# Miniprotein binders against b1l550: the designs that were tried, part 142

Target 1, 279 residues: b1l550
Amino acid sequence: MRLPEELLERARDIHSEAPSHRIKLDRVGSFGLKVPVEFKGFLLLAEADVWVSLPEGRRGVDLSRQVEAIYELSNPPKDPFSLCREAAISLLEKLNYADSSGVSIRFDAPLQDGESLKYYGVEISSIASDEIINKIRVEILGMTACPCTAELIRAYKSSEIAATHTQRSLGILEVSTKAEHPDPDKLASIIERAMSSPLRTYTKRPDEGGLVIRSLSNARLAEDVVREMIHLFLEEFGHLPEDTHILAAVRSMESVHMHDIYAERSFSLDEIRKEISSH
Key: E = the ipSAE of ESMFold2; O = the ipSAE of OpenDDE; V2 = 0.75 times the mean of E and O plus 0.25 times the DockQ between their complexes.

## First folded at step 12 (miniprotein)

Design na38
Fold by ESMFold2-Fast, scan of step 12:
Structure na38 (fold): chain B 279 residues (1-279), chain A 99 residues (1-99)
Amino acid sequence: as target 1 above (279 residues)
Amino acid sequence: SEEELERLADEFRELAERLGYDEIEVTREGNRFTVEATVNGKTIRITVEVDGKEIRITVEIEKDGRRIRFLYVITSPEKLEKILKEIERIIRMFLEYRE
């Protein structure tokens, strides 16, 4: 049932009224919106959150204006990175009482895997105020093999390739920068190259055997994987501003334990360059 | 290169003209240029620096006392075209949207 629009002339504008308590709010918005995006030739369904800051003197946010901002920019579907940055700026322009705005977009990114596809997780955000800060988090599964058990079995059997336990490990790279979002495929590639081997969507028996042998021949601790990810990141993205902040992490789902192993390092580009140059 | 810098400066001048800016000033200093343009109290300042293969673009937009700055660091030519189109869309939003 639709009420007459004439009622708008008689109703108070609740959002513009003074609140019961003069308290600023950091994030007020529409969360869990479904938006179509175009990613490297694929049309994908993404999930978005949009928000703005709310000053202490204003009761509410114009939520309809927030939804209009992102949906206007998502038709036709465009790449999620441009959408994220443009929507954050659009929110700040449309809602002039706000000191800051933000947009987050989440989706599973397809990656070509032989004749099939595999998927990795992407979450991006853009936060706009008097400048824009862009953030991207990439998560992808890979395989790790334990070097400690490998060495013990090698000593026991005197073999050239030691048997050891293997497990799925989740690699994580998160980048926060004043520059545009880094390419997620390159971040996913860095994670996979740091692992003992990548995972596949489909393998035939000979290819599966080769994958396992590669993993066993390239056994790595979670700590090793994190260090390698940082090294590879610096080779690919060392051009980013010095105040760019990175989180590199690995969560290894240990096949011989009831618990996981976790390793991480957070750093700025300036910080890590100084540390590496000291060795 | 000097030739690349000059081409980019012309592209940004043409962009400002297409968007309706009528007070446009282009300043060059070594490996960088700045395009400053104003229309109806809305100002843009675009600074471009070229160092080998790297192109650094800083965009500042000011409207009604609000200022926002954003940065692009481009290391591949194909990325440049996409970023230029994004910059145009963002500036257009500031010229067209109103409360």
Scores: ipSAE 0.570, ipTM 0.841, lowest interface PAE 2.4, mean pLDDT 85

Design na39
Fold by ESMFold2-Fast, scan of step 12:
Structure na39 (fold): chain B 279 residues (1-279), chain A 99 residues (1-99)
Amino acid sequence: as target 1 above (279 residues)
Amino acid sequence: SEEELERLADEFRELAERLGYDEIEVTREGNRFTVEAERNGVRIRITVEVDGKEIRITVEIEKDGRRIRFMYVITSPEKFEKILEEIERIIRFFLEYRE
């Protein structure tokens, strides 16, 4: 059953009323929306959050306008980056009492892996106010090999290729910029190249052996991986605005410990260039 | 190159024309150009700078005393047309939405 629209003329407009307490809210919105997106030829089911700021003098947000905005822009499905940016700007225009709007979209991105596919995590956002700030976080698993244990075994056995423990490590690159979102495939590539070796969805025995030998011959501390990620990032994305902010991190799921090892560095492009040039 | 700048300026002028702007001002300065137009209280300013294969685009939209600025730094030519289409959709939203 639908109530007549005429009732809206007689009902109080709760959202536009003064609140019980004059406190502004930073984010009010619809969270956990399912949205289809098109990513590099794939149709994917993504999860989206949409929100706006709420001024101290207004009781509530028109939530139906938020949902309408993202669904109008997602039909037909389009790339999640354009969707994110356009929806954030659309929300700010549609809800004129808001000082800012935001959209975040999360999905698992397919990456070609020989004749198969593997997947990595992508979370993007766009926050609109007087300007737009775009953020992307990419997480992908790779393999690391311990150089410390490798050195001990090499000394003990006088071997050219030292045996050591290997483990899955999660690489993380997060970029916040006034420019468009960086290509997540390029970010994933940077992470994988910084690792001892990438992981595969499917390997035959000879390929698996090669991957392990590659990892053992390229043993790296979590600290080494983070530094290499930063180096590779600057080579690929040094063209971004100087106030672009980056987080580079690695979480190593140590095969010889009950706990993980974690290393990270946050920086702006301006900050890191000054640091490097001081040498 | 000069030819590349002229081609890009034409593409953004055509974008403004598709959006219904009649009086479009294109200003050239070195490796940069700016497209300015106003229609129905919506003023746009698009600045494009070319440095080798890198194209920097800054879009400003002003409506009802509110200004929004966003930018793109394109190093992959295949993304240019998608970015142009996105810019057109965003500006169209401001032109078509009324409270």
Scores: ipSAE 0.719, ipTM 0.899, lowest interface PAE 1.3, mean pLDDT 86

Design na4 (at its last look DockQ between E and O 0.84; V2 from the best seeds 0.73)
Fold by ESMFold2-Fast, scan of step 12:
Structure na4 (fold): chain B 279 residues (1-279), chain A 99 residues (1-99)
Amino acid sequence: as target 1 above (279 residues)
Amino acid sequence: SEEELERLADEFRELAERLGYDEIEVTREGNRFTVEAERNGVRIRITVEVDGKEIRITVEIEKDGRRIRFLYVITSPEKFEKILKEIERIIRMFLEYRE
């Protein structure tokens, strides 16, 4: 059943009315939208949140305009980075009462893994006001091997490749910048190179042995991985604006403990360069 | 290089022309150029700086008393065409949207 459109002439415009309390809201929007995106040749189903700020004098947000903005830009599907930036700008243009707008898009990114695919997590956002701030978070699993146990076993057995425990570790790089989103594949590569070894979707026995040997020969503390991620990030992304903020973190799912180990460092490019140059 | 800067200036002049801008002003100064144009109450200023392999593009759009500024830092040539098309789509939103 569709109600007669002439009822709109008699109905109050609730959203444009004054609210019960004159309080600004930071984020009002549509959360958990399903949107198609094109990522490096793949059509993927992503999840999106869209929002705007709401001024103290306005009761509500036009939610239909928010959904229209992102869906118009997602047909045909485009890359999620352009979609994120364009949708944030579109929201601000279409909802002129807002001081700021934002879009967040989450998806699992395919990465070529021999003849198969593996996946890593990507979450991006764009927040628009008089400028745009773009954020990307990449999470990918890798393998770490404990250097402490390796050293004890080496002392005991005098082996060239010491036995030690290995575990899955989650590497995290988060970047907030005035420039466009960094390439997530490059961020994922930085994380994997900082680990003792990458993980595979499937391996045959000889390849599995090779990954284990690589990991054992490259044993690293969570602290080592974070430092290496920062070093590699600066080599690849040192061109970003000096006020770019980065979080580098590792969560190691320790195979010999009931708990995880976590290490992190947050910094701006300006801050970290001054720190490194003082040494 | 001088030739690269001139080529880039032509690319952005053509972008403004495709968007229907008249009286496009292009100003060159050392390793940078600025493209300025106005149409239908939408004013754009695009500043491009070249430093070795790095291209910095700053886009400013002003409409109805509001200004938005955004930045691209390109270090790989293959990324340029994608960014150029995105800039064109964004400016077109401001030109075509009527409330």
Scores: ipSAE 0.765, ipTM 0.915, lowest interface PAE 1.2, mean pLDDT 86
Fold by ESMFold2, look of step 13:
Structure na4 (fold): chain B 279 residues (1-279), chain A 99 residues (1-99)
Amino acid sequence: as target 1 above (279 residues)
Amino acid sequence: SEEELERLADEFRELAERLGYDEIEVTREGNRFTVEAERNGVRIRITVEVDGKEIRITVEIEKDGRRIRFLYVITSPEKFEKILKEIERIIRMFLEYRE
């Protein structure tokens, strides 16, 4: 049943009233939306959140306008990064009582792996006010090989055994910047190159053997994986604004332990450059 | 180069023209140019600085006393056309008055 349109003339606009308690809200929005995006020729169903700030004098947010803003921009499906930035600005323009807006979009990014595919996790956001802050988080699994155990085995009775424990490790790069979102494939590549070896969706026995041998020849502490990620990041993205903030981290699911090892470093570009130039 | 700056300035002048801007002011200082225009209460200021292969684009849009500023840092020419179209779409949002 559709209610008569004439009721709009008689009904109060609840959203535009003052609330009983005049308290501003930082984020009011629609969370868990499903939006179509196009990424490298793939049509993906991404999860999106949209929000705006709500001033103390306004009771509610025009939620239909929020949802409409992102869905209008998602037809036809387009690049999730442009969608994220454009939607954040659109929300701020359309909901003029807000002093800030935000959009986040989450999806699994496909990555070519021989004749197969693998994927890595991507979450992006754009926060708009008098400026725009763009954030991207990339998470991808790789393989690490422990150098401490490798050295102990080498030392064991002049052993000829090249061995150590290997495990999956989750690499994380998170970048917050005033510039447009960095390329997620480049971030994923930095993480994988910092590790002992990439993970593969599929291998044959000779290829699997080669993967393990590479990881053994490139054994790295979790701490040094993080350091290498930072070094590679600076080579690729040193052009970003100096106040760009980065978090680099590794969570290693150590195969010989019941618990994980974690290492992280956060920094701004100007901070890390001063640190490096002081040595 | 100076030719590259002039071509970029023409690109942004044309962008403003496509958006219906009429009195478009383009000023240049060295490796930087600024495109300024106003239409229907929407003022834009686009500053472009070229440093080697790096192009920095700052877009400022002002409407009804509110100002928003955003930045692009382009290091590959293939991204330029996409960014130009994105800037055009964003400014058009402010110029259009209906839902």
Scores: ipSAE 0.685, ipTM 0.883, lowest interface PAE 1.5, mean pLDDT 88
Fold by OpenDDE base, look of step 13:
Structure na4 (fold): chain B 279 residues (1-279), chain A 99 residues (1-99)
Amino acid sequence: as target 1 above (279 residues)
Amino acid sequence: SEEELERLADEFRELAERLGYDEIEVTREGNRFTVEAERNGVRIRITVEVDGKEIRITVEIEKDGRRIRFLYVITSPEKFEKILKEIERIIRMFLEYRE
């Protein structure tokens, strides 16, 4: 049912009225939108959040305009990173009372694994004001083998490859930068390479054995994984602005414990460079 | 290289032309150039700095007293073309949107 247009002339614009309490809001928007994106030749349905700030003198945000802004840019489907940046800027332009805007897009990114697919989680964001800040979070599962248990077993039974417990570990890289979003595939690769071994969607018997042997031969603490992630990140993305902020983390779902082991380091590029150079 | 910088300057000049800017000023300073133009109250300033294989592109757009700045850091030619198109789309949004 569409209301008669005549009613629009009689109705107050509630959104433009003064609020009962003159208080600025940081974020007002629509969360849990579904938008199509094109990523590496795949058409994906991503989840999106859009928001703007609301000044103290305005009662509400034009929510319909926010939704229109992102969907206009989503047809035809395009790269989610471009969509994110463009939508954030568009929101700021179309809602001129806002001093800031933001867009977040979440999806599972396909990653080729032989003739099958595996995936990693992606959340990208863009926040626009006087400048734009781009944020990306990549999460991918890998496998870690414990070097401590391996050493204990080695001491007990002389073997070339010591048995140890293995577990799934979630690696996380979060990057906030004034530059464009870093390549998510590269970030995922860094995480996988920092672990004892990657995971596979399927394995044949020879491949499975090899994967486990590789893991055992490359046993790493959660702490080792994080340090390796940082090292590899610096090699690949050292060209980003010095004020770029990074969170490198791992959550190891330890197979011998009921709890997870967690390690992280938060840093800016300038900070970590100074730290490494001092050694 | 100097040749690369000139090519980039031409690309951004052409971008401004495609967007309908008539008065385009290009200023070169060492390994940096700046493209400035104004059309219908939308002022753009694009600064490009080349350092080895790294290209830093800073885009500033000013409209109705508001300024926004965003940065790209490009290390591959393929990425450059994509970013150029994105910049074009963004500027076009400012040019086309009128209250």
Scores: ipSAE 0.705, ipTM 0.895, lowest interface PAE 0.7, mean pLDDT 92
ESMFold2 (binder alone), look of step 13: mean pLDDT 82; pTM 0.833

Design na40
Fold by ESMFold2-Fast, scan of step 12:
Structure na40 (fold): chain B 279 residues (1-279), chain A 99 residues (1-99)
Amino acid sequence: as target 1 above (279 residues)
Amino acid sequence: SEEELERLADEFRELAERLGYDEIEVTREGNRFTVEAERNGVRIRITVEVDGKEIRITVEIEKDGRRIRFLYVITSPEKLEKILKEIERIIRMWLRYRE
């Protein structure tokens, strides 16, 4: 069923030809590949993008070599972080015309939650040239409770545990570093510990009551959560290179409003240490 | 400690030996060491620095005029074995003959 190999004798090598216009392209590759990965004992289906830069004098990229490389490195399935870094570095060796290569991998990470599992979002990338830059973004839902309404209710009825509105809040930590990717479970843990309480996949009624009481006893503004995430990040990952860049953010889906509240801070490790120490 | 640094130097020398390097140069300087080797036009330079519980590993690979440098910063012993295997796999890929 394959076309005869004799046809290759007449066919031009399109990829190696000069392009219509001598313009460099930053990213050319295969996007949306389904790849099995092994993550902390789980076999997961991840989605990957792979690319290389294309010089102005070359018409196209050998896309089949990109796909072959990623699947060779993913068989047997391995941890997505090593896969990401190894694939990016491998592509530079295999495609000698490229100035840079990149790989992104995204998946939902399982996290033990009592007798069940819950999930958080992970997106990683590795971009290789003369050096490698590794990036990870972790997103996980938690619960926040409003301290302003809590204080108003406490003033009204004189209670030790004040009623207030609670809502889902999305915590975000994004790290860009020359070192290997940070452990996503540690990033997820930082986010959850910064919240009023974590969320659960399932709860029995007594457990649900405990979760609510925990959140009410630990009411936090979105601004409080971002500052706490930064504090906890520095405790856990202060060893990373000084030029490591971090984004810490919270999006609170306010239960009493038609809109969300958002708080964010971007910084390098060098910048934030100087800021904190100068007070 | 000096004993820990010496043990790490041996591990990285053994890694280079497993990759088929037969002339391996190991240089010690304070709290760090560097392993340099060349095979089949692939030159490697691995620098390891120890500061307390932190191990910083810098890997440089050069082949056919292309050079890449990458870094690991390890704070737990359990990660070291995994990182050594990753480094070995990467260098092994760069040692492969290109058509």
Scores: ipSAE 0.715, ipTM 0.894, lowest interface PAE 1.3, mean pLDDT 86

Design na5 (at its last look DockQ between E and O 0.95; V2 from the best seeds 0.00; counts 0 for: pae E 1.6 > 1.5)
Fold by ESMFold2, look of step 13:
Structure na5 (fold): chain B 279 residues (1-279), chain A 104 residues (1-104)
Amino acid sequence: as target 1 above (279 residues)
Amino acid sequence: DPELREEEEAERLADEFRELAERLGYDEIEVTREGNRFTVEAERNGVRIRITVTVDGVEIRITVEIEKDGRRIRFLYVITSPEKLEKILEEIERIIRMFLEYRE
C-alpha cells in the first residue's frame, strides 16, 4: 500500500523541529547497508555505513535522503573507491544542515592465486567537511617463520640448513590521507612481501615445499615484518601528503604458543621521515 | 628538457580542465598559468570552482575547491599513472555536477 502524497502537506515535519535538548551529534546514520560494487571486473556485495553530523538545533536526520545518496550512486555498480568519495560529498550536499558526512565500505577483495582466487579484507571510508579525508585498511594473511628457533636449531648441530616453526600471520596497513585512496592491491602486496612467504589457496607437494623453503630463507621477527612494511610503504606511497597517517601492524598466530604476538607502529609521513633522517 | 615537458603537459591538462568546465555549462572560465602549474576558475548558478593542477615529473597533483551558499569543500588527487587521469576527470565532473544540479 502506498499512502497519498498530499498527506505530507498535513503532517508535521518532525525532523526539522528543534530538539528538547540542544545537543549536537557527531554521527547519525544508517549502518549495515548492502551495496553492490565493481572491483577489477568482479561484482561484489559490500557492506556500507553512511552518516552525517546533526547540529544542536535540528531534531532529526532525513534518513531516506541519506540512504538515497549512496544507493543512487551504486546503481549500476561501480568502483567502490569512487562510490565512497562521491557518496560522502553527496551526503553533505543533500543534507545541507550537516557540517560533516561520512561513508565507509567494506568488502573482500579477490586476488589471483595460481589457478584459483584468494581474498583479503578491505575497508575504506571518506569523511567530508571543508576537506575530504580518505581512509583505507587492508588485512591479508601471510606466513612467518621464526628466526630465533631457526638459529637455535642451526646451533644444535652446527647445521647450515635452517629449520623453524611457521605460522599464519595477519598483516594490517591502514592509511588516512587527504589524497585519493591508495590502491588496495599495492597495500596487500606490501604486506605479503614483508612476510616470510605468501599463503596460497592450495598447493601440491612440490609447491608446498617451495613455500616452506622460501619462508625459511626469509625468516623474520614480527617486529621486523612491521619495519619492512613501513619501508616498502614509503617506497610506494612516499608521494602522499606529509600529514598522511599510517598504521602498520602484524598479528602472528604462533604455532608453538597458546597466544598471539602483536606488533604495531603508527606514524605520519613527516614524523617517520624525520625519524629515519636522524640516524 | 624535463622542465619543458612538464610545461607542455600542463598546457594539455589545462585544455582538458577547460573542456570539463565547458561541459558543465560554465561560460566565463578563467585559466591562469605559471610554468608547470595552472588554475581554472569559474562560476555558474552560484557554484564557484577553483581547480589547481601541478605537474611534477610523472606526478599530477589536482586540488578541487567548490563553493556554494557559503560552504566550501576542497579535495585532492595525486596521480602517478596517466591512465588514471580520465577516470579522475570523470569523477570531478560528477562531483561538480552534484552542486550545480541539486536545488532541494
Scores: ipSAE 0.672, ipTM 0.879, lowest interface PAE 1.6, mean pLDDT 88
Fold by OpenDDE base, look of step 13:
Structure na5 (fold): chain B 279 residues (1-279), chain A 104 residues (1-104)
Amino acid sequence: as target 1 above (279 residues)
Amino acid sequence: DPELREEEEAERLADEFRELAERLGYDEIEVTREGNRFTVEAERNGVRIRITVTVDGVEIRITVEIEKDGRRIRFLYVITSPEKLEKILEEIERIIRMFLEYRE
């Protein structure tokens, strides 16, 4: 049922009214939208958040216009990176009272695993003001083997390959940059290469045995994984602006403990370069 | 000479952006050079664009500035693969077009 147009003309524009308290808000928008995106030849339904700032003199944001902005750009479906950047800019243009805008897009990214698919989590964001900052967060599960237990077992019983406990570990890379979003597949690859071994969706018997042996031969602490992630990141993405900010982290779901082990490092490219050059 | 090749590449890219501005209906397009940095500037219907291109080795830096109604937005691309250039050009075109077409 549509209200008669005559009634709409008499209704106050509540959003444009002065608020009871003149306070600026940083983020006002719609969260949990579903938008189609094209990623690596896959059509995916992603979750999206859109927001703008609200000046102190305006009661509310035109939410319908926000939703319209992202959906106009999502038809036909396009890559989520372009969608994110363009939508953030569009929000600022369409909502002229806002001094900042933001878009976040989340989905599970398909990743080739032999003849099957595995996945990693990705969140792509763009924040627009006088400049655009692009943020990407990649999360992927891998496997770690403990070097400490391996050493203990080796000391007790000499073996070429020492037995040790293994666990699933979540690797995280978050990058914020003024440049375009880094390639998420490359970020996922860095995380996997930094761990003892990747996880596999499907394994044949010989492959499973090989995977475990590889893990045992490449035992790493959570700390080792984070350091390796940073090292590999610098090799692949050292060309990004110096003010690019990175979070490298690992959450290890330890098999011998009731709790998880967590390690992280937050840094800018300029900071980490100075640190490495000083050694 | 590596420096000369970088300059030539930057100039070619600047020409691409000039052509982009022409396609978008900009009539007055100015291209300036400062060393290996090329800048394309144009204005149409109150939408001013400034695109700066720099080539350093295999790295291409593209800075886009758009000014409309007293607002300025700047965004950066850093390209290390030529294959990405076309896609970025298309995106920049779409963004500028959005500013040109939107009127309250």
Scores: ipSAE 0.666, ipTM 0.874, lowest interface PAE 0.8, mean pLDDT 91
Fold by ESMFold2-Fast, scan of step 12:
Structure na5 (fold): chain B 279 residues (1-279), chain A 104 residues (1-104)
Amino acid sequence: as target 1 above (279 residues)
Amino acid sequence: DPELREEEEAERLADEFRELAERLGYDEIEVTREGNRFTVEAERNGVRIRITVTVDGVEIRITVEIEKDGRRIRFLYVITSPEKLEKILEEIERIIRMFLEYRE
């Protein structure tokens, strides 16, 4: 059953009315939308949030216009980065009372792993106002090995091969920039190269042994991994604007403890460049 | 001369943005140069665009500014992989078209 459209002419415009209290709201929108995206040849189901700022004198946001903006741009499915940036701009254009708009999109990204695939987490956002700020967070699992225990066992047994505990560690790189979103595959690669070894979807015993030996021969503290991630990031992305902000972090799921180890560093490119150049 | 090659690349990209503006229906298009920095400016139906291109080695820097109904938005692309340039140009065209086609 559909009500007559003539009722739209007679009904109050609730959204345009004055609110009960003259208070600005930072984010009002539609959260948890399911959106198809195209990523590196794959059609993926992503989850999106869209929002706008709401001025103190306006009661509500036109939510249908928000949903229309992202769905209009997602058919046919396109790459999630362009979708994110274009949708944020579209929201700001279509809802002219807003001072800012934003879009976030989350998905698991496939990464070629021999003849199989593995997956890493991606969350991106674009916030538009008189400029656009783009943010990307990449999370991928790798392996770390404890150098402290390795050294103790080496001293005890005089072994040719270091023995130590290994564990899965989650590497995190988050970048906020005025430039377009960095390539997530490059961020994932940086994280994996900083680890003692990457993880695989499938291995035979000889290949598994090789990964374990690599990890044991390349033992790294969570602190070591974070520093290496920063070093590798600067080599790949040092060209980004000076006010680009980065978070590098590692959460090590310690196999010998009931708790995790966590290390992080937040910095701007301007800040880290000055720090590294100091004597 | 490497500097001359960078200027030629920037000029070529500026010409490509000039053609993009023409495809979008802009009639009065101005291209200005200051060294290796080229700026393309145009206005149509109250939508003013300003696109600045700079090339330094492999790095291509594109700044897009769109002004409509007293509101201005500015965004930046820093491209170091030439294969991504075509997708960025298509995105810029779609964004400008959005401002031109959306009416009051």
Scores: ipSAE 0.738, ipTM 0.902, lowest interface PAE 1.3, mean pLDDT 86
ESMFold2 (binder alone), look of step 13: mean pLDDT 81; pTM 0.819

Design na6
Fold by ESMFold2-Fast, scan of step 12:
Structure na6 (fold): chain B 279 residues (1-279), chain A 104 residues (1-104)
Amino acid sequence: as target 1 above (279 residues)
Amino acid sequence: DPELREEEEAERLADEFRELAERLGYDEIEVTREGNRFTVEAERNGVRIRITVTVDGVEIRITVEIEKDGRRIRFMYVITSPEKLEKILEEIERIIRMFLEYRE
């Protein structure tokens, strides 16, 4: 059913009315939108949230304009990073009462794995005001092997190859910057290289054995992985603005414990450079 | 001469932004130079743009400012991979077009 358009002229404009309480709201918008995106040649289904700030004197946000903005920009599907940045700017331009706008987009990113694909998690955002702040969070599973147990077993059995427990570990890199979003594949690569070994989608028995042996020969604490991720990040992305903020973290799903081990470090590029140079 | 090559690359990028502004219908485009820093400025239909490009080694820094109806927005790119440049230029063109084409 479609009501007559003449009713729009007679109805109150609820959104532009004064609210009961003059309180600013930080984020008001449409959440959980499904949008197609084009990522490195793949068509993927992403989930998006869009929002704007709402001033204390205005009762509501024009939600239909928000949905129109992101759908116009997502058809045909485009790169999710450009979509995120463009949609945030578009919202601010189209909703002139807002002081800021934001967009978040979440999807599983394909990553080449020999002749197959594996997937890692990506969440990005762009927040626009008089400037744009871009944020990306990459999460990917890898394998770690415990060096402490390896040393004990080596001492006990005098074996040449360390026997120890291995577990899946979740590596996390989050970057907030005034520059464009960092390449998520490079962030995923940093995480995987910092671990004892990456995980594979598919492997044959001889290759699986080799991966396990490499992991056991490269045993690392969660603390070691975080430090290595930071080191590799600085090598790859040290060119970003000095006020770029990074979170590096690892959650190790310890196979010998009922609980997980977690290690993290957050820092700005300016902060970490001063720390490293203060020796 | 690394400094000369940086200036040459920055000038080439400034020329690309000048062409981008021309494609968007800007008629009066001003390009200014300060060493390896080039600024492209233009105004059309109440939309003023200012694009600054600098090259330092392999690093390309692009800053875009758009002013319309008394509001200004600034965003930047720091590119170390030249193959990403084409996509960034396309994004900048789409953003400016959005400001030029949006009507009340």
Scores: ipSAE 0.719, ipTM 0.890, lowest interface PAE 1.2, mean pLDDT 86

